# VHH binders against p49116, part 280

Target 1, 238 residues: p49116
Amino acid sequence: EGPLLSDTHVTFKLTMPSPMPEYLNVHYICESASRLLFLSMHWARSIPAFQALGQDCNTSLVRACWNELFTLGLAQCAQVMSLSTILAAIVNHLQNSIQEDKLSGDRIKQVMEHIWKLQEFCNSMAKLDIDGYEYAYLKAIVLFSPDHPGLTSTSQIEKFQEKAQMELQDYVQKTYSEDTYRLARILVRLPALRLMSSNITEELFFTGLIGNVSIDSIIPYILKMETAEYNGQITGAS
Short names: E, the ipSAE of ESMFold2; O, the ipSAE of OpenDDE; V2, 0.75 times the mean of E and O plus 0.25 times the DockQ between their complexes.

## First folded at step 16 (VHH)

Design F10 (framework vhh_7n9e_1; at its last look DockQ between E and O 0.95; V2 from the best seeds 0.87)
Fold by OpenDDE, look of step 17:
Structure F10 (fold): chain B 238 residues (1-238), chain A 120 residues (1-120)
Amino acid sequence: as target 1 above (238 residues)
Amino acid sequence: DVQLVESGGGLVQAGGSLRLSCAASGFTFSNYGMYWGRQAPGKGREWVSGISWSGGVTNYASSVKGRFTISRDNAKNTLYLQMNNLKPEDTALYYCARPGYGKTPDSDYWGQGTQVTVSS
């Protein structure tokens, strides 16, 4: 049996909207986030093992882990996105809402903590100096998680996850032979993804474009998008 | 196609220095960690040093630690190995490698290597 991933899956190139506005407005942030989301979904769809699970199962998987995949994408594309600037802009927009007394104190705290967790996660990944190969397999490990409620074919999903983990281990051992704990340092970051609220992520990055439509509801549509339509999204045709 | 071309090897006296280069092409260089290996006559392949995609993380075999320095220039798609205080036991064919997708080293991408010979 061949490897789970290939060079085509290691490539993960995000194209940002152009031109960049004078200040990062809600539209720019949402458009950038949407492109990342689409890229992440398209990436998942391109994996043969993912295709082998069937449409119903793979849709359920993406629904369960889209926030984690998106967050890994943020970390991976942090420099290209100028993520720190985007997050600062989001905070500024939030502050305006605070001044207008539109949010409760508890909600403000939750949102700010979420932003902090995102920033810390991305910083931690940068410190580990994770490469495209490692990100690809981390995303695969997250994607093929059998422990989400309501999944079918959990045994097969588990096998794919194990395969991803083993291949990542092999990569790390070959590349960093005398760093015995590198794999552990990398994998121990994954639990942080489960502590992040998908609802808050959706509110911060997507509310300006999708309104009252949930990411959950559009995932089947994204997964069924034609290649030409997807490419149109990447080129900024929105 | 993935291509790796090593250079910089040669004959040097014990205590001398060499700088090896590896020119990479056919893939996105910055997406991968890279490593140097060597093979002495009659011996198997030995891992020497590894480096992360940005060069921020480096790793060395105990036998070369403190003497060898791995680095890279992503703008030039080039991997380097600075070898100082060379010893006769460092004599080997040195090769740069990009990891592949298998457990065995044979799944990785290698160049033809460059010969390093250290005389006593």
Scores: ipSAE 0.911, ipTM 0.965, lowest interface PAE 0.4, mean pLDDT 93
Fold by ESMFold2-Fast, scan of step 16:
Structure F10 (fold): chain B 238 residues (1-238), chain A 120 residues (1-120)
Amino acid sequence: as target 1 above (238 residues)
Amino acid sequence: DVQLVESGGGLVQAGGSLRLSCAASGFTFSNYGMYWGRQAPGKGREWVSGISWSGGVTNYASSVKGRFTISRDNAKNTLYLQMNNLKPEDTALYYCARPGYGKTPDSDYWGQGTQVTVSS
């Protein structure tokens, strides 16, 4: 009956792989993205409300929203990741692929549109000066989405989403008491996350995965990891 | 564990200026927006000004807009309020605050305050 989140959930610290390669490559990008994904899953698992829904519901929620959580994480950690540099390298690679006719024009167009949408999203969040508290609650709103197909416990999920929306509203109204429109400006950014393809996110950030595994297939295993294993993944320690 | 310590208050003549400082500790300062509030004798708390984590977005009560400037230094974990053209009605105990978890002001974190007295 206390708040949905605490200060521990506002803390979101991404540790990048070291050393940074002289030239950006698929392995470095994949390792960086994997650390962000593991950090995002560990963040979700640490929420008492999320734990209360049970393992099956937890797996279903994360499978449905991992791309939205990951994209919010990219925006939040854009400076730490040097995301603009990563995206520029991907664009250059795609432009070379167009010139060499190695990929279909339709596929390259889809990927370029995805990168554009991602850049626009990150720019909009930066312009709004979204803070760690606001990001934590936006991630909670996305995580506790009751409208994904196949979900059970949708009533309880909806209550947690409404709680997240209310606590975000309280924070924004207390911080910016004369700005009655800030919350609306923030929340209207969220629908864009659902327009971004999880398959294209996998292709851009996770092509270096050993064994050609999908993110969907590994989510149940990540959620079952011990705390030490999570910490190892988010810091690169083994 | 959240601690906020205000300083810089004092007695000033109408039309004068003061700069308030707030030293924050016990949390990651750069993760949160912050605000200044004030309380005059016999009155409730009044929100004065708010600031986003980087200082890129600021917001002011109509009564202080154009006279007060809120700013922050994340490297020093410090929040500031520059107060110009002070009026007797600005006399109050000024509090630095971090928004807390809940709807009521009771959920927020405030310092002990620094007294500002404006004479005329």
Scores: ipSAE 0.879, ipTM 0.954, lowest interface PAE 0.5, mean pLDDT 90
Fold by ESMFold2, look of step 17:
Structure F10 (fold): chain B 238 residues (1-238), chain A 120 residues (1-120)
Amino acid sequence: as target 1 above (238 residues)
Amino acid sequence: DVQLVESGGGLVQAGGSLRLSCAASGFTFSNYGMYWGRQAPGKGREWVSGISWSGGVTNYASSVKGRFTISRDNAKNTLYLQMNNLKPEDTALYYCARPGYGKTPDSDYWGQGTQVTVSS
């Protein structure tokens, strides 16, 4: 069996809704986030190792890690999606909610801490100059996490994760032969992903889904979509 | 599919300078780090320098640090190696490379190389 990923899995192209409004609103933010979510799910489904695990295992893996994949996608696409502008718009909406007494001080503090953690994560990844190959393998490491409860085939999942780690190590060593700490600096960023709350991510980026269903509940249907449906969701043509 | 074409080699006096170029095609250049390697006659391959996708991180072999500068222009899909204060020991076939999916550099994507000869 060949490498876990190929050049097609390294490609990760996000297109933004157009035109970008002067002042960002909930609709633009939710559409942008939805495109990234569907791009991330399409990416995961395209991996032969993922396909080999079967539908039930696939659904369980993605339910467990979708927020981590989404957060890696935010970091990878932060410049093209103008993430700092989106987060600033969200903060402005939160400040308006304070003025209108819509949110408690504790909730505002919790959400602002999450935004700060997200900004710090994205900044640290940019400082390391993480490339598309490295992001693809970091996503694979996160996707093939055998530690999540309720998984079947955990031995095989663990082997795929080890393969992703090994192939990332090989890449880093070949590219940066005298930077013996680059892999360690990259991997130390991953624990921060486990601290990101999926509920807060939904509130920040998926407010257009409020009152419908959680992201967790729709994942089986997203994973079963035809490629043409994915392309429509990624570009917003639904 | 992946194609790398080096140029800029030649004969140069010790102490001189030379700039190598590598034209890349067949892949999204900005998704990958790149590196230069060299092979002297009768010796094994030697990694020379690596560069991250945006150029923000660079790394050099001890033998060339302070004398060589790696750079890239993603708009032109081109990798560069500026070589200053050249020494006879720098005489080698220089090749640019993009890492492949195998464990060793033998499986990487590389060009045919450009010869650099440094006379005393």
Scores: ipSAE 0.780, ipTM 0.922, lowest interface PAE 0.9, mean pLDDT 88
ESMFold2 (binder alone), look of step 17: mean pLDDT 87; pTM 0.874

Design F11 (framework vhh_7n9e_1)
Fold by ESMFold2-Fast, scan of step 16:
Structure F11 (fold): chain B 238 residues (1-238), chain A 120 residues (1-120)
Amino acid sequence: as target 1 above (238 residues)
Amino acid sequence: DVQLVESGGGLVQAGGSLRLSCAASGFTFSNYGMYWGRQAPGKGREWVSGISWSGGMTNYASSVKGRFTISRDNAKNTLYLQMNNLKPEDTALYYCARPGYGKTPDSDYWGQGTQVTVSS
């Protein structure tokens, strides 16, 4: 009956591995991305409305939207992560792969286009000056998407999405009372997330960390983690 | 608990200037947009100006546009309102606010306010 989210859900603090290596490597990139992924899943599981949907629905929702949540997290944490530096290192690695004929030109083109779309998304969010409250509600809107195949409780999911949209609107209207179009400018950024391939995100940020197991396969295990074990992952203490 | 403490109000002649400050505590200041509101004697509450988390975007009520400047210092957890070319019509209790959860301003977190009185 209360608000969908609370101040606890607006707080989203990524702790980076320290120190940053002199030369960026796959291990550092994967550890950084892994911490963001775990933080994003912990954020989702802490929402009472999400818990109320039950384990099977929770797993299905996160499997469907983890890439959207992760990308919003990349945009929100771009400065803390030095994301531009990470993306530059990935581009350099891809250029070396072209020169050594290790990847097809078509695949490299797909990956480079994905990186461009990611950079454009992050730049658009920065220009809009999106805050922690707005990010929390954008994440809630993508999390409570009722249109994914195989979902049960779609009416409840739709209700939670609508509640997220209304609460975001309330915040924007109260904060920027003379800016009638801010909400529309924010919401029209969301369709771009659907154009991003989860397979390419996995290749760019999680190469060598997952082994033979996809992120889809590990999601149920992450969602079932004890709070202490989970906190160890997001801080790197475990 | 969210706390907002305003200062800098006072008595000033028309055409004068005042700088209001708001000290914020009890929450991560940089996670939220903030705004200034005012309530004149015998009138309802009026939104005056809003600012995004970094200070990169600002917005003003038509009545104060060009005369007032909102700004923030996230390192100091402080919100500011620079008021120039003050008019008698600007006489009001000024308060800073962090948006709260819910449709109405009553859901927001408000300071106690600082009184601004502009003589003709």
Scores: ipSAE 0.853, ipTM 0.940, lowest interface PAE 0.6, mean pLDDT 89

Design F12 (framework vhh_7n9e_1)
Fold by ESMFold2-Fast, scan of step 16:
Structure F12 (fold): chain B 238 residues (1-238), chain A 120 residues (1-120)
Amino acid sequence: as target 1 above (238 residues)
Amino acid sequence: DVQLVESGGGLVQAGGSLRLSCAASGFTFSNYGMYWGRQAPGKGREWVSGISWSGGATNYASSVKGRFTISRDNAKNTLYLQMNNLKPEDTALYYCARPGYGKTPDSDYWGQGTQVTVSS
């Protein structure tokens, strides 16, 4: 068996909707987020090890970790997305909602704390100067998590996660041979992803797109899409 | 096809300086960290210095720290090694490398190297 990932999986290119509106609106944010979500799912589906687990396991894994994959994607694509500008627009909207008494103060506080956690995560990844190879393997570690409730084939999933960790370690040790602590600094960033609420992510980035349907309920349909349909969603083609 | 081509080596007196270049092609250069290695006569390969994708993080072997500076220009797909205060023990064939998929350096992508000879 060869390596878990290849150069194809290190490539992660987000194409933003065009033209950019004069001012940011819900539609532009949702379309941008949707493209990133589809790109992330297409990325996962392209991994031979992932395919080998079978459809039911694939669906269960992505349902459990889509928010973690999405958040890693936000960090990796932060510059392409102008994520800081999007988050600033959301913050401004929330502050105006307080003044207009449209949302509860407790809910706004919860959402603001989520935005702060997201900004801190993206800043920490930027400070560590995480590259495309490192992002690909961090996404693989998150994807092949054997500890989600209800999973079958947990032994095989654990082996793929260990393989991902080993290959990331090899890369970091060969690149930064005198920096014995770089891998640890990278890996300790991952627990923060599980503390981020998928419900708040849906509200911030997918408002008006999914209606009464959650992201995890549509995942089986997205994973069954043909490659042409994924490409259409990623580029915004009809 | 990953290709790495080194240049800038030569003969220099102890205390002198050289700047090595590595032209990369066949992959998205900015997606990967890179490193320089060397092989001295009668010795195995030695890691010299590594650099992150943007150049924001660098790392050096203790034997060259303070004398060598690694840098990169992603727009030109080029990796550099500035070598100052060269010593006879720096004499080696210098290689640039992109880490490959595997534990050993044999899995890495190496150039053919550029010879650096430091005379007393």
Scores: ipSAE 0.851, ipTM 0.946, lowest interface PAE 0.6, mean pLDDT 89

Design F13 (framework vhh_7n9e_1)
Fold by ESMFold2-Fast, scan of step 16:
Structure F13 (fold): chain B 238 residues (1-238), chain A 120 residues (1-120)
Amino acid sequence: as target 1 above (238 residues)
Amino acid sequence: DVQLVESGGGLVQAGGSLRLSCAASGFTFSNYGMYWGRQAPGKGREWVSGISWSGGETNYASSVKGRFTISRDNAKNTLYLQMNNLKPEDTALYYCARPGYGKTPDSDYWGQGTQVTVSS
C-alpha cells in the first residue's frame, strides 16, 4: 500500500518564460499558462495510483478536472508567475475592449466575475499559508473526484480520494496539533474551484494558442507524452 | 534522505532563556510545515509547537504558549524555537520534526534531539 503521494509529488517547480516583456501580451500569458498546465499534467501522470487507473480513465479524470488543477496551480505559483500582474494586464485589456466596443458588456461582466473569484481564491489560500504538501494533496483530492459524469472505475477513484483526504488530515493534525479547525478551513475552499468556468479560463489564459484548439482536445496527447518521459527509455526512433 | 540536526540545548536556571536551532537537509524545506516535540525523562513524546511553510501561521501547546516562539528561515533551511521563562517541567530532549506520510508521529522525520535541562 504505502502513501498515495511521495516527496517527489510535493515538489512543484514552475519555470517562467524568459525574458519577461516590459508590457504583458497574450503570447507571454499563454506561454506561462501552458507551462503551468503541462507541469500539472506531468504531476498527475507521476502518481502511481493515477497510472494504475489506465489511459482512458486518466484522460477522463484530467479532462474533468484540469481547470481545478490549473487554478490550484495558479494559487500555488502566484508569486513565481507574478499572477497579480498578469491579472491586472488582463483586466486592462478587458476595460479597453469595453471602451472600444469590441466585447459585450455581459460577457465582460462574466469574465470580470471569474477574475474576482480567482483573486479571492488565491488570496484565501495565501491567507491560510498553504504549503507544498497541502497543495499536493488538494490537487490529489480534485484529481481523484469520482463524481464526474462518464467515469469508469468510480469505486477505485473514490478510494484514492478518501486516501488523499486521510493523508492530508494526518499531516495537518500532526503539524498543527492544537488547531482543530485548520483542515476544515482548507477543505471549505475547494467547492469554489467548481464554480469557475473552464471556458473562461481558456479565454483568459490560452487565447494565444495556435490553431484555437480546446484544452480538452490536447489533454490526451499531453498525458501520453508525459508517460513516455517518465519511462526514461523512449528517446529516439531513428 | 531527510536529515534534521538540532542544537542550542543546555543547562539553564528557572526563568532563563534558550534558543534551539534545527538544520534541515535532503528535502525542499519551504514545501513543508515543521514542528518541535519534546520527551521528558520517563514520559512519552509531547508536541510543542508547529509552523507553516512561510512562518505566517504558528501553533503552540497550552503548556508553552506565551513563553515559546517558533520561527523559521527558509533561506538557511533552519527552524528555531525561542524558549523564554523556562520552568523545571520544560526539562526534556527537544526534537524538530518534518511530518511524514502516516497518522502517527513514528512516520515523521525526527532529529536525534538536543537536551534542555532547567534547574530550580
Scores: ipSAE 0.866, ipTM 0.946, lowest interface PAE 0.6, mean pLDDT 88

Design F14 (framework vhh_7n9e_1)
Fold by ESMFold2-Fast, scan of step 16:
Structure F14 (fold): chain B 238 residues (1-238), chain A 120 residues (1-120)
Amino acid sequence: as target 1 above (238 residues)
Amino acid sequence: DVQLVESGGGLVQAGGSLRLSCAASGFTFSNYGMYWGRQAPGKGREWVSGISWSGGWTNYASSVKGRFTISRDNAKNTLYLQMNNLKPEDTALYYCARPGYGKTPDSDYWGQGTQVTVSS
């Protein structure tokens, strides 16, 4: 009955920290990433189907997929964030760590592979010219994944995922009526999100702001925040 | 409140050109792909051309490919259709559309359309 998402869920507006520093630093990167994370969780929490699953299921779903949602958000907001500049700054920091013998060669390889996979993902999304509607539905497909270990209500989650897939298909078929393969080109991008390590994402983007507290441990708290508290975190105004 | 207003239609001789415009309001235009459709007398609705949010992806019905060009100006919230080498069979009411939340075009948002008549 009725669509899974609405126009309010297609709107995804990241507000960057101000002022922009002359040189990128860990604090600016972590603040920017945290705003995107909070925006992503607020987005998920606003979906009526998500709310209907109940608090325990909501927490389990977001814990399982926050890295996938965050990565989709990075791709969607790449221009607003100047993501290529942020990634270049991270690479420079890693090169300095190598020169100072602070990190093992194996760890550097893992981190660089993660960055390259992230860049490939963002570039593929840009080449397909993915819009806000398509991003909203890709995020919904990822959010309503019934196959994560430990989930309850898996049949209901699967129905919401199938609904998201059908509504994305409807949109693509109506917009690009003679393009038989666009939907398949979009969907085949999603499996790569599960190959990217949430631990490496946390290390690259959240070390300065989260400190010793893992994202997994704060998710239940974030999901229970009032809307005003979310807005304060997203804009840095509180 | 999604609103779409088409303009630029008229009467033209075969081989002529017209440029249609569609002014969009009530939503964030750049978040959505858009399309042009048409309905000829006694026929159902026919999809004509679609365009992605930045214009980087376009798609055309076989009947208009090479003759029509879809474009958009996100700063002006405006969608365009440049129609060249018009044929009598292009005679139709042309409407712009934002895809809606449903399987059929009946769920989409359309303007009232602009009439294009091509004489032989």
Scores: ipSAE 0.855, ipTM 0.944, lowest interface PAE 0.6, mean pLDDT 89

Design F15 (framework vhh_7n9e_1)
Fold by ESMFold2-Fast, scan of step 16:
Structure F15 (fold): chain B 238 residues (1-238), chain A 120 residues (1-120)
Amino acid sequence: as target 1 above (238 residues)
Amino acid sequence: DVQLVESGGGLVQAGGSLRLSCAASGFTFSNYGMYWGRQAPGKGREWVSGISWSGGYTNYASSVKGRFTISRDNAKNTLYLQMNNLKPEDTALYYCARPGYGKTPDKDYWGQGTQVTVSS
């Protein structure tokens, strides 16, 4: 009946840990990434349409798309996170690992290619000047993806995705009425999200915090947290 | 509780200039693209110009392109429309707007408008 999202869902405020250290370390990077992940999960859980799908379906959905959702969050919060500085520090560490023969050249190549893809994605979103409303709806489009293996309620998920696409179209058409191609320029960026490896994302941003546990394994627990617990994780309190 | 308040309209002779302002409140201004529309007496609303959240992307109706410049100051929660080389056909009530949730313009948030009258 009503719109898929509201102004509450357009608001996406990342609170970074205490002032950035002079030298970036794995703990700061992992804490920052963890806060973004929890903010993203809390955002998804707050959507009435998402809750309407039921616990089993919504959990499976997020497990399938968390990396896409997280990457959109990285692009949206790139300035707040100083993402370019974080990625530069990671690249410097990888270059030192090559020189010391600590990691295989093939693995380093894979990780470097992932970083380049991530930088290109963030750069393309910045050049398109994507706003908070557009990001909210792009996140909704990837969240309500009916094509992941093993999903139930596929027709209902597809209807919510179509609703997200239509509402994004309405916004873009009303805001930029003489630009009939802006929506296409925005949407064509989304396929790149599926080319990015969730395993490499985990290695870059969650190493040392989660250890050997995969993100999709902990998602069911994150989605069931109370609002106060989310707030504690997002702000680093409690 | 979205509020938009326009100002800067007035009477001006053809070839003149005016700068319109729109003060936004009740929402996080920088999260949204904004646009200006206008309505002449007895006519429907016409979209004039739109601007992205940072001001990095702008778009203009063919009738005003090259004469009007849209801009914004997110620190002041203010949207602007600089109107140069005004023509009698630019006479209208000018509204600033935040796109609303839904297809039709009646779902948008419009201000009360500021009157622009251009004499021959």
Scores: ipSAE 0.861, ipTM 0.946, lowest interface PAE 0.5, mean pLDDT 89

Design F16 (framework vhh_7n9e_1)
Fold by ESMFold2-Fast, scan of step 16:
Structure F16 (fold): chain B 238 residues (1-238), chain A 120 residues (1-120)
Amino acid sequence: as target 1 above (238 residues)
Amino acid sequence: DVQLVESGGGLVQAGGSLRLSCAASGFTFSNYGMYWGRQAPGKGREWVSGISWSGGYTNYASSVKGRFTISRDNAKNTLYLQMNNLKPEDTALYYCARPGYGKTPDRDYWGQGTQVTVSS
C-alpha cells in the first residue's frame, strides 16, 4: 500500500480575514481561529485512512483531539496569524482586568498559565524549525490516537498512528542523517498538547462566536457540512 | 511532478571552492527539508548535508563539517551547497534531494547530479 499522507496533506494554507484591524478585537480573533479550526477539520477529512474509519469513528476522533490539532495549527500558522501580537493583546487586556477587579485572580492566573504554555509550545516548534511535512505527520499522530475513551476500531487507529510515526521517522532520519536525536526532540513536544485545556482555548479564541456552545458539540455538524458542501459541488446542487 | 536540477560542478584544485545550486519545481519548496548527497567512483551514495525549511537548522556529515555550508532561498526555490577547502576525497557526483513519502530512501526525489572533480 501507499504512504499515509501525500503532498496535498502537507499543504496547509490559512487565509486570514482582511484587512487586519488597527486595534485587535474579539471578532477578528474569533474569525481567525474559526478559519483555522475549519481548515484543520477539512485537512483531517481529506485523509483516505481517516475516511476509511467511518463517520462515527471520525467524529469521535476529532471530538477527542480538536484542541491538539488546533494548537498544532496555531504553531504552524503563527506567522500568518501574527499570533504573538494576538497573545500580547490578550495578556495586556487580562493584566488591566486584574487591576480593575473585574475577574477572579485565580481564573486570570489559569488563563495566563495557558497562554504561557501556548507561547512556550510555539517557540519550541519554531526553534526546532518544524516544516510542513513534519506538521502534517504530527497532526496525523495526534488524530490517530487509539487511547481516547469510547473509541471503536482502536487496533486500526493504532496501526495508522504507527504508520504516521514510521513515515515521520524516515523523513527526519533521511533529511538530518547525522542527528540521531532530532525525532525524539520533536516527539517529546506532543504530550504538552494534552495538558492544554480545551475550555480555556474556547474562552481565548472562540468566545465571541460560540457563546455558551462547546466546540465538541458542533464538530459533527462541521464535519457533515464540509462533506455536504463538497458533494453539492460535485453534483452541481445549489 | 517533482523536478530537481543541479548545477555549479566542475574541476577545481585542492584547497579551492565551488558553489552548487539546485533549482526545485513541481512542489511547494518551503514545506520541505532538503538535503545534498554524493556518490564517489566505486562507492555508494553518501549523505552530505541537510537543511530545514527556513534554513534555521542545518546538519552535516563529519567528513565535510566546517568546510561545507548548506543554504536555501525559498523565494527562488533554490538550494545551495558552498564547498570550501576542497579535497581530492570530495570528488563525486553531487545530488540534490527532497525526502519522499514512505519507508525507503529510493522513494526520495533526486536530481541528475553535478560532477565535482578535485585535483591534487
Scores: ipSAE 0.843, ipTM 0.936, lowest interface PAE 0.6, mean pLDDT 87

Design F17 (framework vhh_7n9e_1)
Fold by ESMFold2-Fast, scan of step 16:
Structure F17 (fold): chain B 238 residues (1-238), chain A 120 residues (1-120)
Amino acid sequence: as target 1 above (238 residues)
Amino acid sequence: DVQLVESGGGLVQAGGSLRLSCAASGFTFSNYGMYWGRQAPGKGREWVSGISWSGGYTNYASSVKGRFTISRDNAKNTLYLQMNNLKPEDTALYYCARPGYRKTPDSDYWGQGTQVTVSS
């Protein structure tokens, strides 16, 4: 029994649409987000342990955790994406929507709280100086979550999650052998991902590109794509 | 494949300084934390110091804290260990390492090492 992940899974390279427009628009934001989402799904399906669970289980896991994977991806790729600039553009759009009375005050409050939680999460990960190996294993921990409703093979999923936790622990303890608390500081960040609404993430990052179709509904189709089609989507090429 | 090549070792007197370098290749250096270890004659391997991917976080064995400084240059794929106020007990083969994936038996990627000898 080899390790859960390999160097290919630590490599996570987002190719952004180029050039970034002078004034951000919905199309650019949605294209950037879609590339990250497709990269995240391609990453998950390339894991041998994930493949071993079978198509139905794979679909259920990704449908349950795509928002957590996406948010970890936003944190990991924050600098490449200029995420702070994207979030500022979204906030400016929301301020204009308030002025034009297009959204309810309750909804705007929910969306602003989501943006604040996202910024706080990304800042905490940056402060911890999380590396590509640590991100890969945090993504594996959230992917192999056995507690989502309707899952089969929950014992096998739990074993893969425990394996991910053990391998992350091994890495952190070997790298920072005198810091007994670093792993705990990293892992305590994960519960915040479940407090962030997938519906609000979808509204902020995907509405302009996906239209009225939910991310949840398209996941089964994306997971069935051939590797060439995945690569085309994550680079914007056909 | 992963390759790590250390340099900068030598013979120095107690109280002296040395700077070790480690040239990394075969992987994306900036994706990983790195560490330095050492092995003294007749002793097991000892972890010395670790550094995060950006260099923003460092960690040191109590025996070297305040005397050694770990750093990295991601543009050059190079890891450094600045050793000050060297003691005879610092005599060892020093090697850089990339933490590896858990396997049977547990192992990491090590260089061949560079010898540091401190005379009294």
Scores: ipSAE 0.843, ipTM 0.930, lowest interface PAE 0.6, mean pLDDT 88

